Miniprotein binders against q9vhn3. Designs and how they scored, part 5

Target 1, 154 residues: q9vhn3
Amino acid sequence: MDPDDDLVLENEAEEIERLQLPEELKKPIDPEEEDERVARIEFNCSGCEMHEMVHYFGRKPPFALGVIYPEDNYVMRDPFQPPPPRWQSKPEYYIAMGTKCSICSKTVCKDPGCSFYYTASFCLPCGKEELKNWPPEAQARIRKQMSVSQGRQT

## First folded at step 2 (miniprotein)

Design r2c
Fold by ESMFold2-Fast, scan of step 2:
Structure r2c (fold): chain B 154 residues (1-154), chain A 80 residues (1-80)
Amino acid sequence: as target 1 above (154 residues)
Amino acid sequence: SEKVEVKITGSDPEELIRALWRIVEEAERLGAEVEVWVVDGTITVTVRNLDEETARRIAELARELAERLGVEVEVEIREE
């Protein structure tokens, strides 16, 4: 028995137990918290076919206490994946799906084929235009991303 | 490339948030990847894709913030 495995199993059992409770015995859901659990914000990546509903757009998602991003992100609560197995330093249950390009304001996901981050987020077309203004390490990084993702352009 | 892991603890949440924001802003200015996790009263900031000099600058900033804001920081630099 691995301690991390034990913690994962305990967490899964707790979720299963909650789902199997009679409706009358389930704890009341805070109406404010219930609103936050409904994904109401549409996220469409301009660089690929990714289309998801997300729960938040901004830099400080209220459901991720203490988490602050340097720029506005489209953030989804992740109902399908448990936190990564660093149980002594657990990450919070959320996924940052993407952001807006700092130049053209188009929405882009965090896939290397769609966006590049250097001081701010850029869609690949805008990043390519700004390439010459960046230091060599940033230029090398985006060129590598463009090379890897060269086969997928719209 | 290098990564810097900064663990921040303290009793004043306003000072903790100020320290966090300052580190995140510096990471953004330097074009680094930043990951933030808050667990058991500890804020862990992982800054990735840094050269040695930049990693040292982030570590120095974190220690400087500990002195100025009264937060406690633990800083580790590792090559990736």
Scores: ipSAE 0.000, ipTM 0.085, lowest interface PAE 19.3, mean pLDDT 65

Design r3a
Fold by ESMFold2-Fast, scan of step 2:
Structure r3a (fold): chain B 154 residues (1-154), chain A 80 residues (1-80)
Amino acid sequence: as target 1 above (154 residues)
Amino acid sequence: SEKVEVKITGSDPEELERALERILLEAFRLGVFVTVRVEDGTITVTVRNLDEETARRIAELARELAERLGVEVEVEIREE
């Protein structure tokens, strides 16, 4: 029997001891970082037709605390939702769209048909040229990546 | 200005999910903005723009929540 018990979560919340914070924390007066929320960096993959505007290029996106990439990436803030209000906690999502080829500096997305990774990112043309200089184990790994069959929906 | 960073580690996905739910509930109750990252069995919660006294209170709350949830926690307070 369910006598209109959709609020089981609230019953559990009542068991949590309250914390009293300074009133100032309930209504922070920090200015908006409006400029940071606008995607101003153009990302255009040289290997396909992917073209997006992103918010950041680098290794340590300031909006993604605790995230450090091994190389500079083009990073987009949550493309599907507005930022949460400052007073409300929400996980903030981000997507690494791509990077620059370590040899020719062309922009490439993460698709296996456009780029591959071995110690650094390479566009497909540069990687094919550089492949001969890699150890056999690395060569086998990249060939497996390039041979992955394309699924219709994935 | 102070920053509090809370890292919670667990091997059980269900336990980590429960911990995350409780953290978000407490942050909502406190009216503070937090950044959450879940990676490889670790939940990292960051709270910024705090005064020293409030940072200490949040750090204590995080340790208390971790003890109640039975998870391992690492709490750091940093000036920035």
Scores: ipSAE 0.000, ipTM 0.072, lowest interface PAE 18.7, mean pLDDT 63

Design r3b
Fold by ESMFold2-Fast, scan of step 2:
Structure r3b (fold): chain B 154 residues (1-154), chain A 80 residues (1-80)
Amino acid sequence: as target 1 above (154 residues)
Amino acid sequence: SEKVEVKITGSDPEELERALYRIIEEALRLGYIVYVRVEDGTITVTVRNLDEETARRIAELARELAERLGVEVEVEIREE
């Protein structure tokens, strides 16, 4: 089996594109911003096989158009698209991969089979313990999410 | 699971941005995955991994914000 490559030619193509533009159209490289483009934060879901490198952990990812999350999230720039060159304002995607459980601090992804949210994020074991303390409508929604994750292929 | 795609179109960037952030925060608060794209005066918000009731609530919130902020909204809910 050939191991997965990281699309090295993608970085080379971006550098070539930058070289093809007049210097006046190139934005100065901000060392802090370039550091933030590298995925440095390891995200491992404790409830499934999800394992990814992400770009940010916190409430206010600088690349997400001023979005402020209610709690700290592990946030990734779209891994399937290269970031736009600095001289273009091309739209790009981002994804919140997961959070830390508010009770046990284990890392969990957003999949209904691994975690759920009511005022704060919970891993499934901790959430099952807390479930009875929530309003009936919240209990029904969380149980419905868990049942959908179990048989959503139906 | 369900997918909701919300397309927001308007001429006031500040109101569009405000509506977008409100929808993203609500979706993430409920534990869902959000993709956002901004293109030529249109903002597309895609929310995945939803149950049917939550998908409908997000769609309703988007329409309500559109009426208040004077922006145009198209909403599509699809099973995935």
Scores: ipSAE 0.000, ipTM 0.200, lowest interface PAE 12.1, mean pLDDT 63

Design r3c
Fold by ESMFold2-Fast, scan of step 2:
Structure r3c (fold): chain B 154 residues (1-154), chain A 80 residues (1-80)
Amino acid sequence: as target 1 above (154 residues)
Amino acid sequence: SEKVEVKITGSDPEELERALLRILEEAYRLGAWVTVRVEDGTITVTVRNLDEETARRIAELARELAERLGVEVEVEIREE
């Protein structure tokens, strides 16, 4: 056995078939039966009209394969994907909706008009106040981002 | 991230299958990643992508199944 195989997810479907499991556990679960797939965490961006229910807040969403964020994120499972079979735990499609500002802790989405990332996430007002403490390259990036946002508003 | 390895040993294939199914159901509910290996009456279930709390939950379930069913269970939790 190759050492890399020890780190790779095996195909559970093939192993379950070999074990002759009941057919009801091999088929996709009806969404009504799977309470944990219901989005229970409210995400509301303080900078725009984005308002969604999400499934997870943290650094390591369990439904996302090998994804580790440097800071806590609000993460939604893809609502258009059918749930996997009950016996099968596989990575699912996901959307990172936003974070909390590292200075004021307000919730912000990832839209350039609402937040800026430099080592951590900042809402635009806090980013504007902090930019003087950043390297010239980062200052140029946020100034350009803010200029584009002003042009779109008019 | 935590990893839980559950080794289930028994002489009754039906009881082994019941234990496996219950662990798989819980792992799926928790959004964990699972691999299963079957050898000579022993089923090894490796559950990954867990935090400390959910790792303990899987371990507790495995021990409860061993007491409820006629199977022997060995559980190991490791940081990954």
Scores: ipSAE 0.000, ipTM 0.101, lowest interface PAE 17.4, mean pLDDT 68

Design s1
Fold by ESMFold2-Fast, scan of step 2:
Structure s1 (fold): chain B 154 residues (1-154), chain A 80 residues (1-80)
Amino acid sequence: as target 1 above (154 residues)
Amino acid sequence: SEKVVVYITGSDPEELERALERIVEEAERLGAEVYVRVEDGTIIVFVRNLDEETARRIAELARELAERLGVEVLVEIREE
């Protein structure tokens, strides 16, 4: 059903070259599309000096097949891992860098010194302000996180 | 503002050509810009200048063609 054999793939390549494609469809590819693996979305953490370019912002990154986040995330293709072949429907390696604070909408990375997750993501200042509205277990977690990290300044 | 990238693989050139033709026809009918590349046995179709609903329709068509024509399809929808 799903051929994964390299030998079969080579034979398929020869057969595909025999297709009579309309000449209009053989136009040169857009240079931007040849650079589709270039990260173009700027990510700046408001809690630290992290600044990276990422490939995606949202809940369902297309290159991470079958991955759905509970909230929008800034996602980078793993720069050190080769991607699977494009014709195989397999997930690529990826890194979730951060998100937006659910209260103030500032961008924060996933470092414990910058953000806290409880049902949604919060920057530490907003987390501190909303702390009283959370269950004791969540309050204990953020207090421990802040004390161990010596605050977002470190 | 959306872009759809369709990767098509298969062993039957006639089925591959039918799949490509149907995707191109629908995209052009909807006013999209279409580019085609062939790389290592894969047909790659780039469909640009789409709204979200149109992008979804192209993706659904591609997946249905995979079921009907016996080709293998991977679809990516990206914001431009």
Scores: ipSAE 0.000, ipTM 0.187, lowest interface PAE 14.8, mean pLDDT 69

Design s2
Fold by ESMFold2-Fast, scan of step 2:
Structure s2 (fold): chain B 154 residues (1-154), chain A 80 residues (1-80)
Amino acid sequence: as target 1 above (154 residues)
Amino acid sequence: SEKVFVIITGSDPEELERALERIVEEAERLGAEVEVLVEDGTIWVVVRNLDEETARRIAELARELAERLGVEVEVYIREE
């Protein structure tokens, strides 16, 4: 292990963060595959200004073999994600952008400032109304999540 | 051959990571292929190239980890 190599790699990584897409992601043109790559589903978070086009809504995205979500999610293919953890083996990266509130069905992103999870996903307004009906453990968890979200700007 | 889908849900990243590590270690020890997707409180694991006995062992480990680590687990065994 050479410390000089570490410094060079660190400087290279900082420069690479400024690049949009690696050339190795270039694929042959295939009309069927190009159709699969086109984001057709609008996703608008009701809790913030997030607006993105996503590729799938549901539990089992067809482009991710073997992936099954516990509830319906809005899923986007994200080529700009950092390198996958050691346990990922797929070249394509996927991110769940959000879901529908289980009470009001409004779309919400997964940011702690917009939604939270307790057996199902809830937007913050609905969660605050239901909070009083949940066990104390769930109430404490949601309060902590909301508190952390307020501090994220600093 | 068999495949096993393991869906792990929880709010504690440390417990989720621990559950994932244990499942991957056991699957690799048994000669299985593993595919994993991790996203914000949920982990999806697909274990492939299993015989019936090995598939049941992976499923049992996942359920045991759910009780021990305070995560929620769904397990499905399918023919591949």
Scores: ipSAE 0.000, ipTM 0.110, lowest interface PAE 18.3, mean pLDDT 64

Design tA2
Fold by ESMFold2-Fast, scan of step 2:
Order: sequence, then structure tokens, then C-alpha cells
Structure tA2 (fold): chain B 154 residues (1-154), chain A 89 residues (1-89)
Amino acid sequence: as target 1 above (154 residues)
Amino acid sequence: SVEIEITVDGKIFFFTVSSPELLREILELILEFLERRKPEEITVRVTAPTEEDARRLAELIREVLERAGITDVEIEVEGNKVTITARVE
């Protein structure tokens, strides 16, 4: 299936330089940024069936300007956001998909049925084991979260 | 589980969601994106466990798109699958 079949006279322009946009619309070429647009990091939640390819794992995603997480997160560039024009400064949309449990290192998404955050992220099994070491307010929060999530289909 | 495929300006995204609450959060992100950027074309394809779930999800997605100011949408429900196409001027 030949893409050249779509345009009868395109073969007449046989050699084309990669950047033929007006100079005003050209952004500096950043090979690292181009590479980062490809989702290569696998994210699989251990508590549910959420499976996605994400663009970044860490605390400071380069494409999410001004964002610094307190812990490493799996972050996806918003697929709905095409690159803005060169003259327009807008933050990129992004989705923080999840983290690694601070105790067992299993990957968990941010769903209340899968993880709990108190100073760090915990998968629910590890959270249940550690909750006795937390203040009463944090213990009450995780117990409420667990009771609500158990009322929902897993 | 709910399978979701979203296509925006030629970019395709696919994921599986076990919880309807996660789907709501993603739809809210879509709503925020549409209010700010108004893409030229968006297509959402959803595969639900049942036909009734598919119809319910179609209504939810329509509501989200309408809240973003997109009222000209085409929704097709075929069994447990939903295809929603919205075009912006």
C-alpha cells in the first residue's frame, strides 16, 4: 500500500527538506523532546486492570511545566493536546497515572480502591499493615476509603 | 472493564478502566481540555461490559461534551460499543 498513490504529482517534488514550515512557525529541534512524545514506559496497576503506556516516570516531568511531585509518578502527556503554535505559551495537559508503593514497590494507580496517600503512596494491602503507625485522623481516612471502595465492584 | 479509545487530531489513545470513577476523572480532564483548546475533531470509542452500560456511558459522554459547549455530536451505540464523534468549527 503506497502512500504516494494518494497524490498524482507529489513524485515531481522528490527531495524535500524536513522543515518546510515558515520560519516564524519553526521551533528549535529538540531530539529529547521528540523522543519524549513517544510513550515507552509501561504502567500496570497491581490493584486493578489499568494498563497504559506513559511518557515519564519521576518527580519533574519536563512537559508539565512548573510541576514537581513529592514522589516519583507515572505521567502521561495528554493525547488530546497537539503541540501549540510557536508563538503561544500554554501549559501541556498531563495525567498522573500512579506511583510505586513505598513499601513493596508494586505499581498502583490513584484509584481509592488501589492506593492510599499519607506522606507517601501505599498499595492498600501495605496501607492496612502500616495504618497502626499513623495518626488517628489518617487511620480514619484509610478506613473510610476502604469501606467505600469495598462497596464498589472491583 | 471498560475499554476506551480516544482519537484527537490523528492521535490515538487506548486504555482499560476497571472503575467508573476513573472514567469520570478522565472525562473531566477531557471537558477541561475542550473548554480551553476546542480541538477540530474528537472521536471516543468505548467498549462496555453490557449494552445498558454502553447506553449509560454514551449519555455521560454527551453531557460532558455539552458542558464543554459542543452540542453537535454524533453518537452510535452498537451492542456494548459506543462511538462518539464531535466536530468543532
Scores: ipSAE 0.000, ipTM 0.103, lowest interface PAE 17.6, mean pLDDT 63

Design tA3
Fold by ESMFold2-Fast, scan of step 2:
Formats: C-alpha cells, structure tokens, sequence
Structure tA3 (fold): chain B 154 residues (1-154), chain A 89 residues (1-89)
C-alpha cells in the first residue's frame, strides 16, 4: 500500500539502464552528429495542417541501416525515444512521416485522411480519380477511408 | 525486402526493411511504442517476398505482441501479406 516502494523500484530500473551505458555517456559530443540530429527539412502535408521538421527525404536514410524505400519518403528520427543501445550501436528507430503523391507530386502525410497507398502513394484526390482502375479490394478500402474523412470534416 | 505499415490510433508509419536484423529492431520499436504510448488500437501490415516469409513474420509479430501483454490480437495471412490488428483492453 506504500506508493513510495513502487517509485523506488522504478527509479532503480532507470538507474540500472543508465549504468549499462557508461561508455556511451563518456563519449565526446560530435558536432557533426549533433548537427545531423537537427531536423532541417520542412514537411508540409497538402491534405491537412500537419507541419513538421524532418531529418531526411529520400529512399535510403543513412541512420536506418539497409532500409530502402520504394519511394522517396520524409523520415523523422527517433520520435518515441527508443531504448538506448547496450554495448553495440543499433540502427536508430525512425518514422516515415509522408511522401509525394505519385500523380501530382503534392506532399502528403501517411494519415488515412490525406493519402492512400496501393503499390504507390496517392493523395486522396488523385486516389479518387484513379479509383476505377484499382482492384475491388483497393476500391473498397479507399471508399471506406474517404467515408471516414468526410465525417471528420463536419 | 519486407514492407511494414504500422497504424497507431489513426496515424500511419511505413518502413522498408532489407534484413532480419533490421526487422527485429522494428519489432522491438513496436514493443516500445505499445509500452510507452499505450494506444487503443494498433494495426501492423507486412508485405513479404514470399508466402512462407509472410507466415513466419505473422508468428514473430504474434510473439512480440504477446510478450508486451497484448492478448486481443487478430492475425490474417493473405498470400505474401499479413495484417495484425491488436486492441489494448
């Protein structure tokens, strides 16, 4: 019934995690690596009010080892602060925020209200125009997605 | 390569992974996301090179979600594609 005991156990777990990274903590700060962590690429979704700074635009983000996107993506580093690496450097966790529509080249985020993915990325207006050319299952998905988006607009 | 689409409470994240090692890091990232953000619903869609790869990935993702304490998991395998829907309740 003593809440302090739970807090002590949680603090001990955090301290143990910190102790497992003393070599990482002792490493000098690399000015170039610090600069690389600054998001300098503006990402502005044409379908909503999403406006974010991201770290990379392209197919092969250097901080994500071996990852190759089929399309250029706007990629943000470590938005959820993954666990720190132990004794070896892991690939950094990352998030694809959006891309460019394959038809009109407008920038769109990955939100279902803004874009649709079927073999390539489409903004919803372009996806709607191409709807009739897609297989029935893809048509059903985008229609359901557009129906939900219409409800949000009210 | 493996394509992974993660939908978390309506927000979509997309990854392309070219190695088993990178796949494991993405699965650990999903575990961390579930533990820290505690979303109401998460959907993971995976496209693999082969049907057997898709089935293996479905099993790995099931294990990851169960280890996170998530038991309300629906998994659908359709050819080389896997859809996993999990609800936290």
Amino acid sequence: as target 1 above (154 residues)
Amino acid sequence: SVEIEITVDGKVFYFVVSSPEELRFILEWILELLERRKPEEITVRVTAPTEEDARRLAELIREVLERAGITDVEIEVEGNKVTITARVE
Scores: ipSAE 0.000, ipTM 0.160, lowest interface PAE 14.5, mean pLDDT 65

Design tA4
Fold by ESMFold2-Fast, scan of step 2:
Structure tA4 (fold): chain B 154 residues (1-154), chain A 89 residues (1-89)
Amino acid sequence: as target 1 above (154 residues)
Amino acid sequence: SVEIEITVDGKYFVFIVSSPEFLRLILEMILEILERRKPEEITVRVTAPTEEDARRLAELIREVLERAGITDVEIEVEGNKVTITARVE
């Protein structure tokens, strides 16, 4: 263990700015890996105009090892990063685009103007109807979220 | 793991980074989004494992963005949460 953690972190940040992958490492070699990286599941938010293609719907995406959601999510695989080289077992990050409202089953994105999470996901209209059944701290959170998403500050 | 909320030109995303190198991956991702997507506005909210991690992340983000020539950046730290707003062009 290094006793000078601050120096190590400074060197790490500088290295990030210089990182560039060779062209050959950016291209998939396996045709089946190419198929797995094609987003085939349509995601449409009922609360806004968000429309994206995603790679997975469920609780445990296979490309996100060690991650389990408490409910099914629409998940997009690593849209901003090049795929890791084949000889590396590098963890990939992923984006949870949205889910289904636990009350009305409408598809909603994670935008504060579209959904709210408290033990489960709710579209904003359903969350507003249910808020009185929640603890005061959760009620305060959704009210603040609704005000901000409507362009009004609390 | 580290939870990240990001808004890119009005589109909202949530994702989780499960890696011991989460600081590095988050910084690289922010730079990648700015470089590749060239958004008018990007807002990133990170919930770190500890308040110490949040402070370290905020310091590293500021440093990296300054070196990349991005000066229209606002960083706010509240407990273990970091909010970054950056405007380009």
Scores: ipSAE 0.012, ipTM 0.270, lowest interface PAE 8.4, mean pLDDT 67

Design tA5
Fold by ESMFold2-Fast, scan of step 2:
Structure tA5 (fold): chain B 154 residues (1-154), chain A 89 residues (1-89)
Amino acid sequence: as target 1 above (154 residues)
Amino acid sequence: SVEIEITVDGYIFVFEVSSPEELREILELILEWLELRKPEEITVRVTAPTEEDARRLAELIREVLERAGITDVEIEVEGNKVTITARVE
């Protein structure tokens, strides 16, 4: 059964953390890991003029241990904040910039004028078309969001 | 130390704090920023050293949210982990 598999995998991960993590913390920072801080993935919102380079696309960014998104996201490390040193408790920020529309696959940012989330992300054109198939609560939310953003691009 | 994750409108903020005072200050800073965005829902996930610490931090977070005018708060404690969902409407 899958519950038994989960238990075995968790025990193995815990052993690896206990045996290897202290050694890794004592060693100098890996140059390859430093290279991962360079943004190489282009993110262009189809709904506005947002155009940025990001560090990751997917559900589990490697630089954010333990973080899992419900869908693939374009993730940027804060370019204005250097990463904190490993020996200090300091905030490290990263931002989910956007996703791909679940219907048309166009890239959209998280701005209310560009996308809408209901179980998955939608660009506003696809959201408008799909909303008739959603529950009344979801329809009310997208209508409210669209009415607020309407004045920004008339 | 304590690991905190705040999810709101697709933004994810992750940080480690060594004291409850640091947590309060960071939460207040983020809430001030979010006041400009008017989010509908905020989720805060906390991993603490002990269950007792987790419960104390959950109360601190509730207090900070309530002082910011966010009163629809749901808290779930599972061992040393806390999930707080706050609805702003």
Scores: ipSAE 0.000, ipTM 0.130, lowest interface PAE 16.5, mean pLDDT 66

Design tA6
Fold by ESMFold2-Fast, scan of step 2:
Parts: sequence; structure tokens; C-alpha cells
Structure tA6 (fold): chain B 154 residues (1-154), chain A 89 residues (1-89)
Amino acid sequence: as target 1 above (154 residues)
Amino acid sequence: SVEIEITVDGKFFIFKVSSPEELREILEYILLLLEFRKPEEITVRVTAPTEEDARRLAELIREVLERAGITDVEIEVEGNKVTITARVE
């Protein structure tokens, strides 16, 4: 490696930092990075049969640059997208699978039949118990969501 | 920057795009989801820097959905946020 290849004398340090890799080093997969793409976090929805392995749990997944969720989510890298080469700024596709109920901490997926969002995520059993403490607007929303989940079409 | 949120059959997809090329890839991915998952309803939410940018992106996504044969499309614009709901029978 020539150290001059990393030097920009016109104060472009920030742009060089974004480049990181020379194009000549086109190793598509580093064995160490291949290990980092293995999903190690188990996600089981308590409201349905959804069972998946995911790559991240939290608000700011590192592989989804600039994405910040309002609460911790279980996030999966899209299984249909092969990993991009390191030198390519191709978008990473990802799926927010679900979260933990804010009351009982059980894992629930994003399906309307399993969870409800009002200021925070709730599993449907906890949401049903809490709905009487919510404003009428929120009560109407969960009732409508539950009716749709029972096979009604609006 | 532009954020695109897609909800399909209980799955939630979020994409952040910084270039026209990245946007094209996301739109191609949406078409692939429609072809392989055959969803009854898809919702696309777009958050852009300006209301004008959001409206332009909404029209582009509408064109992509129509090209895939989806004609039941509803668009709601609220400032720099756009919600597109498409139904497939």
C-alpha cells in the first residue's frame, strides 16, 4: 500500500474517510465479515408462528446507516440480497421484524394481529387491557385494527 | 436524505436512499416483492427533505406500481411525508 494514496493535501480528509478501501482490493467477502453477517439473535413472535433469526436488536442498526427507530426493534438483513462488495455503497435492505411489548416484554412481530402501537409497542393482550386508559382516538384505532385482524375487510 | 418505509403483509421495511441509483434499486425491489409475495395490500411511506421532493417521489412510485399492473392506488400528502396505499386483487 502506498501511504500517499491516502493523502489529500487540500483538506479533503472527510471525503477520504468515506472511501476507506482502494478499488484494487476487490475481495468480495472477508472471512471475518462473513461471520458478522450470520444471524445470531432468535426472534419468536408470541402472537403467531413467526420464527426467524435476526442480525440486530436495538434502535440504531449499524448496517442501516442513518436509520434510527423510536424504540428497540429486531432487525433482519434482507435474505434475498447478497452482501454488496465492500467498495460499493449499495443500499442494504432490511426488515424490522418486531419489538418487545412495553408492558410484558414478550416479543411480538409488526403484524396488526400481534401488536399495536400507541406511543410504544404493545402485544394485543396487553393492549386490550390498557385500551380503557387511552384516549378515545387510540381506542378506536385498536378496535378497528382488531376487527381487520379477524378477517373483516373495510 | 430520503427515507422510504414499506409495509407488506405484516413485514416492515425501511430504506434510506442518497442517490437516484439507490432509489431505482429500491423500486426494483418493490416490484420483486409484488411479484413473489402477491400481497393484498402494500403501504409505502416516503419522508423527503421538502414537500416538493416528497410529491415527486410519490409520483415515481405510483408509476412503478402501475407498471406492475396495480391500479388501485391512493396517495396522501402531509408536508414532506407521503403515504401510498396500493391494493392487489
Scores: ipSAE 0.000, ipTM 0.182, lowest interface PAE 13.5, mean pLDDT 64

Design tC1
Fold by ESMFold2-Fast, scan of step 2:
Structure tC1 (fold): chain B 154 residues (1-154), chain A 89 residues (1-89)
Amino acid sequence: as target 1 above (154 residues)
Amino acid sequence: SVEIEITVDGKTFEFEVSSPEELREILERILELLERRKPEEITVRVTAPTEEDARRLAELILEVLWRAGITDVYITVEGNKVTITARVE
């Protein structure tokens, strides 16, 4: 068997494809964006009183081209920044609000007082319980965050 | 005239075009290269006679790439010059 046979078959199957629209728009260039700009996903942090409506939950927000997260995030289009010019297909301004704890699945924001990241996201209570299983560098980092958070006025 | 430079995974092609139809032909060649070679990155640089022409050309190129399913695109317009960088999944 010749492994090059697959390449020969592909070359013979030259298809003249017409331009195809993507299954879903990764970023709208048109000004017609009403439905896509309505935040429909509720985000409530379990560690603080943060409550916002966001536009996306997942790894690849379509309005942030070229952005992929290592885990699912709650993402909001930045309401304080103007959208980029139509001729500039640069990702829109966005805010990653938070994620779900990898152990208890509770929603937590990105504030150091609410969550900690080490290979995955953890709420602080779960992070404290997992702390002994991590290398010393990661343990020192979460302890520093917890120390700062405990000194904060609630 | 409009000067166009296209770089596909380090290989550069240079063209001078006088019409939108010639630009469409060049873009179709890019799509053919994407299908056959599956490049990771494409960069297109365009120098147009006016800023308005540069913006219209950028919009045309975006539309062609978008129709081909290529949405990881960065475009910069500086006066009469346009630089477009696209990544293919």
Scores: ipSAE 0.000, ipTM 0.097, lowest interface PAE 19.8, mean pLDDT 63

Design tC2
Fold by ESMFold2-Fast, scan of step 2:
Structure tC2 (fold): chain B 154 residues (1-154), chain A 89 residues (1-89)
Amino acid sequence: as target 1 above (154 residues)
Amino acid sequence: SVEIEITVDGKTFEFEVSSPEELREILERILELLERRKPEEITVRVTAPTEEDARRLAYLIIEVLERAGITDVTIFVTGNKVTITARVE
């Protein structure tokens, strides 16, 4: 006997999904698997007002096919895409929200007004303090990035 | 575009797959079945549009099985059809 069976309530959509694939090949219905769809990791950018709940923090998000980051990232499953059915291989969309500054460890989003990447991620204040020690190419990149961050439309 | 027959312990399942990613998903489900039920043998038959497509899919299947630690694999290719038999010991 499964002692938790009486505590599990299933909706009609889940029942219909389960009926369409041979039972032996269906992915098991696991409460933990459904929990993966709930964003539980808080992401709060120190450089702006961005505050979101995300699904993953690390270098290799399991729901993103073949994606490996050079550093730990906060990653969100696309909230506007419904999950693919268990028998479909359609890729899930994902959004890399941000990371931690390599100098001060503060959380920063990927907006050009909040962070800069050169070999590692930096919050903009730390990046500005360090840029004098970087090659001219990196200095030019951060200046161009700050110009583009105005979101000007043509 | 690609027809797949999977036989596990005498039970056959048939699928039509439109992409290599769909094939990977089905194979991942089969690996989960192998871990749960520990069948002695699995046979996968693939019919592709061309012989080259069939060979590419055969290599993909072998790669997935090898990553799961299944090395006792026999493959037969006949034109655009591939039969792969794996034993789990």
Scores: ipSAE 0.000, ipTM 0.110, lowest interface PAE 22.6, mean pLDDT 62

Design tL1
Fold by ESMFold2-Fast, scan of step 2:
Order: C-alpha cells, then structure tokens, then sequence
Structure tL1 (fold): chain B 154 residues (1-154), chain A 93 residues (1-93)
C-alpha cells in the first residue's frame, strides 16, 4: 500500500464536497426542473439500430459541471444515477450517445461500426472518403476500425 | 488543452464520454466521474484515450488514470503510447 494514494483519494473527496452548492443556495426541485429531466430530443443512429431519447445536444451540457465536449454531442443523463435529493445539488453524470457527421450531417452513434473521430466526427462512409486527407496515424486507425466493422456486413 | 475520451462497454452497448480539459479542476471532476461510473455500472471494459500537447503530458495523465483504475480494484490494465496520444484499456470482470 502507498500512503500517498490514500491522501490523494481523501483530497479528491474534499474537492467533491467543495463543488457542492452551500445550503443557502439549495432549493426544492422546481416542477419545471422535473420537466427538464424528461428526454425530448430524438437520437437515431443512421448506421445501426440505436434509437434513444436524449436530454441535450451541444458542447456544454448544463447538468454536467466542469465538462466541455470538443464538438456538439447528443447527451443523455445517466439512467443509473437517481436524481439528487431536493435539498442537495451535486454533479450528474451523462452518456454521449452520438453526434452529427461533419460532412453529411447524418446522426451517428459512437460505436466503431458507425462513426470515426479525427478532429471531428465522421460516419464511416464519409470517413472512408476523407481518410486520404488525414495523417498516416489517423488513416491507420480508421482502417483498423473499418476492418473490424466489416464483420457486420452479413 | 487535453482531450480525454472514455469508452465504456456494457451488455453489448458502447457509451462514449468525450471531455476537453483545460484546468486541474476539470481533470479532478473527470477522475471522479470514472470512479463513480465504475462503482455504479460495473462495465465489462473501459478504454481511456488521452490526447495532450506533448508525449510527456500524455504519459503523466495516463499514469494518473491508471492509478485511479487500480485503486478501484482493476488489475487488467494495458497502456499503448502513440506520440502525444495514450490509450488505456482496463478489463473488468
């Protein structure tokens, strides 16, 4: 056991406590906030059968404190995390379900069989057309990913 | 700025969390998120990809993430380095 590891874990717990709002700023859950927890944005992957309702589309989901995505994503609140008690404010966790292809604007999920990320998101067909314009490292990565996804053709 | 991509595989589904990190505060929140995710979901596999300005920065962040995963009880951890990009793959029971 490393004693420094225990200290780091305790400091992380302290940081979490500091991120919580003071009691004076906490309020009961507003009925409008309950409506905002309902997923109203439809997400359909164009490359597979993934179909989900999500809560947000953008770079900086307001329910995810301190988190910024490099591009607009379809974001779902973590379905396994219960909402915080009415008298507490704490970070909620979330799932980036997918995004829009930067070339064709089709909606794609994050599955390797459906999309590829290099500086921006691409559906696999658009990624295949664009790979010649990318550095060798990115080309090798998408080719490896595509070779794995070829198993899904049947 | 640092980009951290966290891929979680659970019951045949793939969930991807992408973060652009520009402060130590944001990094701490992401590390806490990883720990919370592991506790609540108990995924089959978690992959963390770090893209940093330099290879040294990427290695330092990868080592910190490895420590977090090991403290959560995950022992099957692989690290692959490609310049300023590091991939950490952890397999969970």
Amino acid sequence: as target 1 above (154 residues)
Amino acid sequence: SVEIEITVREDGKTYVFIFEVSSPEELRLILEFILELLERRKPEEITVRVTAPTEEDARRLAELIREVLERAGITDVEIEVEGNKVTITARVE
Scores: ipSAE 0.000, ipTM 0.210, lowest interface PAE 12.5, mean pLDDT 67

